# VHH binders against Transcription antiterminator LacT (lacT): the designs that were tried, part 29

Target 1, 292 residues: Transcription antiterminator LacT (lacT), of Lacticaseibacillus casei (Lactobacillus casei) (p24401)
Amino acid sequence: MPKIAQIFNNNVALVDLDNRGQAVVRGRGIAFQKRRGDVIPTKQIEKIFYLANETSRQNLYFLLKNIPIDVVTTTYEIIDVAQKQYRLKVLDYIYITLSDHIYEAYKRYQAGTYQETMVPDFHIQYPAEYAVAKQALQIIATNLGVQFPQSEIKNLALHFINASGEDDGEQVFGKSNEASLSQLVQEVLKRHHITRSHSNGNYYDRFMIHLQYLIDRLQRVDTYAVTIVPEVATELKQNYPQSYKIASEIFDEIKDQLYRSMSEDERLYFIIHIQRLINEAPAQNHSQNDSL
Below, E stands for the ipSAE of ESMFold2; O stands for the ipSAE of OpenDDE; V2 stands for 0.75 times the mean of E and O plus 0.25 times the DockQ between their complexes.

## First folded at step 27 (VHH; framework vhh_7mjh_2)

Design ff2 (from ee4 with S31D; at its last fold request DockQ between E and O 0.42; V2 from the best seeds 0.00; counts 0 for: pae E 3.4 > 2)
Fold by ESMFold2, fold request of step 28:
Structure ff2 (fold): chain B 292 residues (1-292), chain A 122 residues (1-122)
Amino acid sequence: as target 1 above (292 residues)
Amino acid sequence: EVQLVESGGGLVQPGGSLRLSCAASGFTFSDHYMSWVRQAPGKGLEWIGRIHTSGSTKYNPSLKSLVTISRDNSKNTLYLQMNSLRAEDTATYYCARDRPYWSGKLMYFDYWGQGTTVTVSS
């Protein structure tokens, strides 16, 4: 019998099942005025999303860090349609990219800043993906109360087109190979003739430690923000163009490996660390404010 | 309004070279990653590569030796240089704007050009 383990809202709850483990259940009012431990009548469950193992549970909570439960379950429903009705084989990262897309589009629609895109029509070569995207628009309207224009079908279809393929097993969302990221950064440094030496060893080691902390932070739910004023960013670019170039290349390589937004403040931290590593002198003829 | 206009396509013989251009307007070009994508007749989309705001590039590994992507921020123009062209390189070539915070995935290309056709045949 489904027993509430956590209430997300009046319509959505995490439940414990007999020996099966857990599931997310959705239905009109199924958790209204209920609490942890209560049983949900099975007749009131409209959608059920089984969490087959601990990895599935971890992935759910990874998504919930940044995305509301109603968007997450809407994404699960759309992907379930794609897999069960249209037999599409999709890579697991689509859960991240599609849920993020729907949530950002929802926020822009609610704020009156939604803009239709100029994506070409690819339906001839991707009829199943477009059919899923058309049905997804209906699912989104039902679950989230927003009616995106038909042009949104093209955006939604691109998510399925890009994610086409098979994983070799269930993927853990948000994890990255720490050695692989460190190797990419070391390759960028080597291309720019930056290696650990006696004279730069403290700065090199501190940079690698900072990189390790960045990697660990991106794998956790906790976040922080450090805001660097625009004048500092402009001065660093103008005064230290080589450091800016190298740091930006490192930033771009890391950003390409991640599915989440990476803070622009991390680019500025990289500029500072690279400048310390190479001891770059300020560029000549830098313009400075000469007002009192 | 954002506009991307590809040009430079046409008929080329096998072994030839071709340089495609993409004229951008309606946004701050230098602040955006840009990508090239192609679609051969009857085939799916194939990402070619991306150029970052830093000027560094990333390529589809299967095409890495065949193409070079560059940009001229002063002219708001993206370029694709293709060499040693083969019949299998016949395709419609699109330029696309990468979103500034989710780069490298087709679903994050929010503006595309209409494409320019390259035909490689004798």
Scores: ipSAE 0.331, ipTM 0.739, lowest interface PAE 3.4, mean pLDDT 80
Fold by OpenDDE, fold request of step 28:
Structure ff2 (fold): chain B 292 residues (1-292), chain A 122 residues (1-122)
Amino acid sequence: as target 1 above (292 residues)
Amino acid sequence: EVQLVESGGGLVQPGGSLRLSCAASGFTFSDHYMSWVRQAPGKGLEWIGRIHTSGSTKYNPSLKSLVTISRDNSKNTLYLQMNSLRAEDTATYYCARDRPYWSGKLMYFDYWGQGTTVTVSS
């Protein structure tokens, strides 16, 4: 029998299964007044979402950092329909994008700011995805109590369309390996003709070390992001425009490819490291030489 | 209300150039990544490229056309410069606001413009 490993709310819990696996279970009141270790009767479980491996578990927690469990489980249910009923193949990242989409739409709906998007209608080209999207609306209505208009179908369908394809393996949300980050940064540096040399070797190595620490921070749930004063960023941008440009490219690439949740403050560190690497003089010093 | 309005589409000869604009309103434009996407007749959506808040850009490597994306935050405007246009570049072009959970593998936009049509024909 499934035993509670973690309670998310009164209706949703993480459970340990007899086969040593885990699952998220949903049911009305299934975790009400229960504790870790308690057994959940199978009859009370309305939906079960199996976590096949540790990556799946990590990905779940990744989502839960920013998205309510009810939305997340709704997303899982929708994706299960897509995969099991319609046999759609989708990349795992759809869990992120669809969860975010549903949550944002939900918030807008609640705030009275929901609006129709100008997304084109592709129902002819993608009938299965649109069928899933239609069911998704019903699932959302049932689970979250929000009745989106029919125009939302095209938005939901688009997530499945964009996520179509074979999974290239286990995708860890928000986590990339150290090698990937380092490689990405090195490639950007190379594009700007910044390579490790005898003259800049110390700064180069320090930057690489910084990246390692960054990775460690990004992997930690408690990102005590050192709040850097916005004024410092402006000053650095003004004084070191080239460094800022390169640092921003690195920053943006990392956010795009590896860690979308990376704090804006990290750019400042990049600027400092890049400035040292390229030995950029402050811009104020250049204006004095041209007036002479 | 968030609005994106594309302009600049039209008829152009092969080898010609065209600059599209996207006027944004209803949100802080400078705080968002923006993308261009297109849809050719009878085809699906194709991502063209993205511009970040810092001005850095990323493009679809599969596109044969020379494209440059830029932005003017003071004007809340996104631009798409296209050079050496070919018949296959005939499409409706859309600007879209990127969502922060885009990982580079999936397109994820929350708002779209109505599109502007580009026809490349001799």
Scores: ipSAE 0.716, ipTM 0.888, lowest interface PAE 0.8, mean pLDDT 88
ESMFold2, look of step 27: ipSAE 0.279; ipTM 0.706
ESMFold2 (binder alone), look of step 27: mean pLDDT 84; pTM 0.844
OpenDDE, look of step 27: ipSAE 0.495; ipTM 0.802
ESMFold2, fold request of step 28: ipSAE 0.156, 0.166; ipTM 0.626, 0.643
ESMFold2 (binder alone), fold request of step 28: mean pLDDT 84, 83, 83; pTM 0.839, 0.838, 0.834
OpenDDE, fold request of step 28: ipSAE 0.689, 0.714; ipTM 0.874, 0.884

Design ff3 (from ee4 with S103T; at its last look DockQ between E and O 0.62; V2 from the best seeds 0.00; counts 0 for: pae E 8.7 > 2)
Fold by ESMFold2, look of step 27:
Structure ff3 (fold): chain B 292 residues (1-292), chain A 122 residues (1-122)
Amino acid sequence: as target 1 above (292 residues)
Amino acid sequence: EVQLVESGGGLVQPGGSLRLSCAASGFTFSSHYMSWVRQAPGKGLEWIGRIHTSGSTKYNPSLKSLVTISRDNSKNTLYLQMNSLRAEDTATYYCARDRPYWTGKLMYFDYWGQGTTVTVSS
């Protein structure tokens, strides 16, 4: 019998299985007035999503940092249809991109700002992906109560088209690789003719330390709430155009490859801090640093 | 509403050049990544490249030497410069708005233009 390990809402819970495995279970009222340790009768479970290992559990919680559980389980259900009914081979990042898309579309629809996609129709070339997207629209309507227009099928299909490919194992979502960060920064700096040398090595290494610290701060909730006034960004661009460009390129590479959750408002926050770090080089005296 | 409108397509001789434009409206263009994608007749989608809000670019490795993507944020316009065009470059070319939340080297687009057709023939 599934035993509750964590309650997400009245309809969704994480459960422990008899063989030390875990699963996310969904059903109408399945966790209502229950607590951790309670057993959920199997007959009340409408959907079950097995978490095969610790990586699967880590990825669930990574998604939950930004995405409500009902959207996450809806995404899992749609991808199950793609894999089981249509035998599509998709890369695991689709869990991130599809759940993010559905959640953003849901928020826009509820706010009255939803706009129909201008995505071209590719159904002739990608019939299976379109069939999955058609079912996905029905699953979204059932699970989230949102009836997206038929044009949304085209956008949903693109997620499967873009994610097509084979992955032999589940990947850990959202983990940063310190070597990868250093490589990304070095590639940007090389484009601007800046490389680590004996004469700049201390500055370069300090810059990398500050960059890691900024990334760590941007992953905290309070950092995501920072509002950057446009006048500050404009002044930094005008007064320090090279540093603004370098910092912006570093941010773009990091967001594109490592940190999906960073917002455009946080981009300006990041640029301000990178610009200040770039201006710290390579003087012996740090009294000239232009901090804001 | 978000709108992307491509222009500049048409018939061009092999070896020629074209500059495609994409006029953007209905969103803060300067705050979004943008991509170009093409589809040759009877073929699947081929990503051409992405330009970041900073102006930095990434390209499909097979096309990197043949294309240049640029943007003018004051005009809300995305550009694709193509040189040394060949018959195999005949395709419908789309501009697309990219999302900032990707963790891999893969592409994602939430809004597309209707496309502009480029035909390379003599």
Scores: ipSAE 0.012, ipTM 0.535, lowest interface PAE 8.7, mean pLDDT 75
Fold by OpenDDE, look of step 27:
Structure ff3 (fold): chain B 292 residues (1-292), chain A 122 residues (1-122)
Amino acid sequence: as target 1 above (292 residues)
Amino acid sequence: EVQLVESGGGLVQPGGSLRLSCAASGFTFSSHYMSWVRQAPGKGLEWIGRIHTSGSTKYNPSLKSLVTISRDNSKNTLYLQMNSLRAEDTATYYCARDRPYWTGKLMYFDYWGQGTTVTVSS
């Protein structure tokens, strides 16, 4: 019988299964006044979402950092319908994108700022996705108490359309690869014809070291970003427009691909490093700026 | 209200060039990544490319040589320059606002325009 491993709310819990697997279970009041280790009767479970492996569990927790459990379980239910009933193949990232979409739409709806989508209708080309989307709308209404307009079907369908395909493997959400960040930065630099040379080698290496520290900061849960004075930021932008451009590109790509929560102040550090690379300034100037 | 309005579509001869525009309103345009997407008749959606807040661009490899995406933040306008147009480039072209999730495989847009149609024919 399922045993509670973690209670999310009165209606949703993580459970350990007899086969040593885990699942998220949903049912009205299933976790009410219960504790870790308590057994949940199977008859009280309305929905069960199996976590196939540790990666699945990690991904769930990743989502839960920013998205309410009710939205997440709604997303899981929708995706289950898509996979089981309509046999759609979807990439794992759909859990993120669809959860994000639903949650944002939910917030806007609650705030009275919900806007109907202007997305074109592609139902002819994607009938299965639209069918899933239609059911998704109903599921959302039932689970979250929000009745989106029919036009929302188009948005929901697009998530399935865009996530179509087979997974190449286990995808871990939110895990950044140090190597990936370094590679990303180097690629950007290369696009701007900045490569490691004998003349800029010291600065180049220092930049790479900076990136290592950045990664360490970004991986910490309680990371306080260094606050840079706004005046300095303006000055750097004005004095070093090319470096700013490159730094911004690096910043944007990192934030887009690896670390969404990266502080805006990191751009300024990039500017400093890049400017040193471009000007091949003497090493003596390096020590003063790294102390910032 | 967020609005995206494409323009510049029309009939063009093979080998011709066309520049599409997307006028954005209702949000801070300069703070968002923007993409172009197209759909040919009877075909699925095809991502063309995106432009970052910095002006950096990424393109679909299949189209990279034929398209250039740019933006003018002062005008809240996104552009798509297309050169050497072929019959297979006939499609409805959409501008879309990107969400900050890019995996190289997924397209995630929260707002779309109504599209502008490009027909390449002799």
Scores: ipSAE 0.482, ipTM 0.804, lowest interface PAE 1.2, mean pLDDT 85
ESMFold2 (binder alone), look of step 27: mean pLDDT 83; pTM 0.832

Design ff4 (from ee4 with Y101S W102S Y108S; at its last look DockQ between E and O 0.04; V2 from the best seeds 0.00; counts 0 for: pae O 8.8 > 2, framework grips, placed apart)
Fold by OpenDDE, look of step 27:
Structure ff4 (fold): chain B 292 residues (1-292), chain A 122 residues (1-122)
Amino acid sequence: as target 1 above (292 residues)
Amino acid sequence: EVQLVESGGGLVQPGGSLRLSCAASGFTFSSHYMSWVRQAPGKGLEWIGRIHTSGSTKYNPSLKSLVTISRDNSKNTLYLQMNSLRAEDTATYYCARDRPSSSGKLMSFDYWGQGTTVTVSS
């Protein structure tokens, strides 16, 4: 019988299964006045979401950092329907994008600022995705108490369309060292007097977002990746010496401390990002960077 | 000095369209092949397509988005029209000058812009 490993709220818990696996279970009051280690009767479980491995668990926790558990479990339920009932193939990224979408839509709805989508109708081309989306609305209404308009079907369907594809493997969203990577990079940037500002905020944030998914790039080969030839690398070094220096420092630290197998090409990617940040930096920061 | 400056990026809803521009200077624009390249968060650089001096275009067959590359030599400007945008099209988009030796699946470039960011979000 499932044993509580963690309680998320009165209705949702992480449980250990007899087969040493884990699952998220949902049921009204399922975890009310329960404790870790307590058994949950099967009859009280309304929905069960199996976590196939540690990566799945990590991904769940990643989502839960920013998204309420009820929204996350709703997303899991919707995707489960899509996969099992409609046999849609979706990439794992959909758990993030769909959860985020539902949560943001929910917030807007609650705030009275929800707006209907202007996305064109495409139900003829994607009947299965629309069917899933329609059911998703019902699930959302039931679970979250929000009745979105029918036009929301288009948005939901689009998430499935966007995430369509063969499973290239389980994506890891929750990296134990993600925070470490971000901190490391920020510290290097800070040493070079590059900090987030109003002027560079967009580029800074985009760089940080890029770093959050860096591990994914490290683990997979892009099918149509651009090859940067050595001559280009030399040119970048010559044309952007400061950016090269900073990028190299970041690169070396990451490679040494976190990812030893990181490709040399990553240095070039960093150069591009750093140069962009430098270009947007205040004049005073430029002078300081040149002195280092 | 060779310069490439992208513009036109921003936030767009799924299903929307966007046109990016790249202003080129410091070289004979009409004499070079030009490419668009993008980089999604955490992903490598992905070649989108190129346009020849003749105006002929070649595109990455893996792209699901409808893209059209064009150029105006009189304005030294490269364009990327994107239609039916999806969340997966969220990326920084770069224009790049192709090396003359570039062929096949190996795309090489000698100059890059700083990029313009496109965010597709519902």
Scores: ipSAE 0.017, ipTM 0.201, lowest interface PAE 8.8, mean pLDDT 81
Fold by ESMFold2, look of step 27:
Structure ff4 (fold): chain B 292 residues (1-292), chain A 122 residues (1-122)
Amino acid sequence: as target 1 above (292 residues)
Amino acid sequence: EVQLVESGGGLVQPGGSLRLSCAASGFTFSSHYMSWVRQAPGKGLEWIGRIHTSGSTKYNPSLKSLVTISRDNSKNTLYLQMNSLRAEDTATYYCARDRPSSSGKLMSFDYWGQGTTVTVSS
């Protein structure tokens, strides 16, 4: 007896199952005029996506931060076809990359700005992935109402080609080894001759604490403040070029680990704080002239 | 339109060096991660490496000592420097616009060049 735990829209809901598991269920009108706790008749369920554990639920909500539920369930359906019908073994990050791709392509198609890409044809070497991609176009058309051109098959196939492999274990989307990210940031700072020292230790430690707060904020549902005007960002690059470069490298590492963008307010914070660390750094070749 | 055009391929002797270029147009090059990918004859795709918007790089560990990726944002050009080339480096080399990943094994490319061929033979 599936009982509604959360309604996403008229057609999609999260349900509690009798075995203490959860699932996302999809069907035309399945949640229309229903409330949390109501039972969804099994005969009305067109698609069901079981959430095997708490990790699967957390990964669902990670995707939902930026991607509509209808795109997420479309992605789940396509990956189910790949795994069950075509026996492809794929790494879990495909849920992120394929969802992002479909959503961006959907938005461009609806805006009339969709452009066919120049992707080489690899179908001879990857017949199963191309077969999945061909079926995926049909699933997308059915679920999202968009008719992508046949050239989109090549883009969709690349996601499966790229993600081929066995998952070594469950992955929580968006979480990182915070020690590993901290180490990567410290390596960026070290490449720019900024290391923890006695003289900068207080500022350095506070910077690392603020980095941890930023990471924590990015791992939960939050909104960012209004970003700064582009002219101010250009002025910061001109006036603080070293700090701007270091902040940009840190942003690249964070985006690589967390698969998320950051606001310009967070960039401004890092530029200011990195500039303060630079001002506290030991003088190394600080002045080659003996005129000081 | 987005365009990526590779150049610099050709025939090279074992032990030689070669620099590939990728001219980018139709998008803000400096705002995008870029990757190099290769495909040897009859083989699957092999990711070479990625360069971030900052200029920092990540490489396929098996190729890290053999290649260097760089970019010149003022020329909208991506480069691949290859040294000490071997017969197994014979492949079609593609530049591609990349999406970042959290694992370093991810390749997600929405725009590719047509590829340039490198043949290493004596």
Scores: ipSAE 0.246, ipTM 0.674, lowest interface PAE 4.4, mean pLDDT 79
ESMFold2 (binder alone), look of step 27: mean pLDDT 82; pTM 0.811

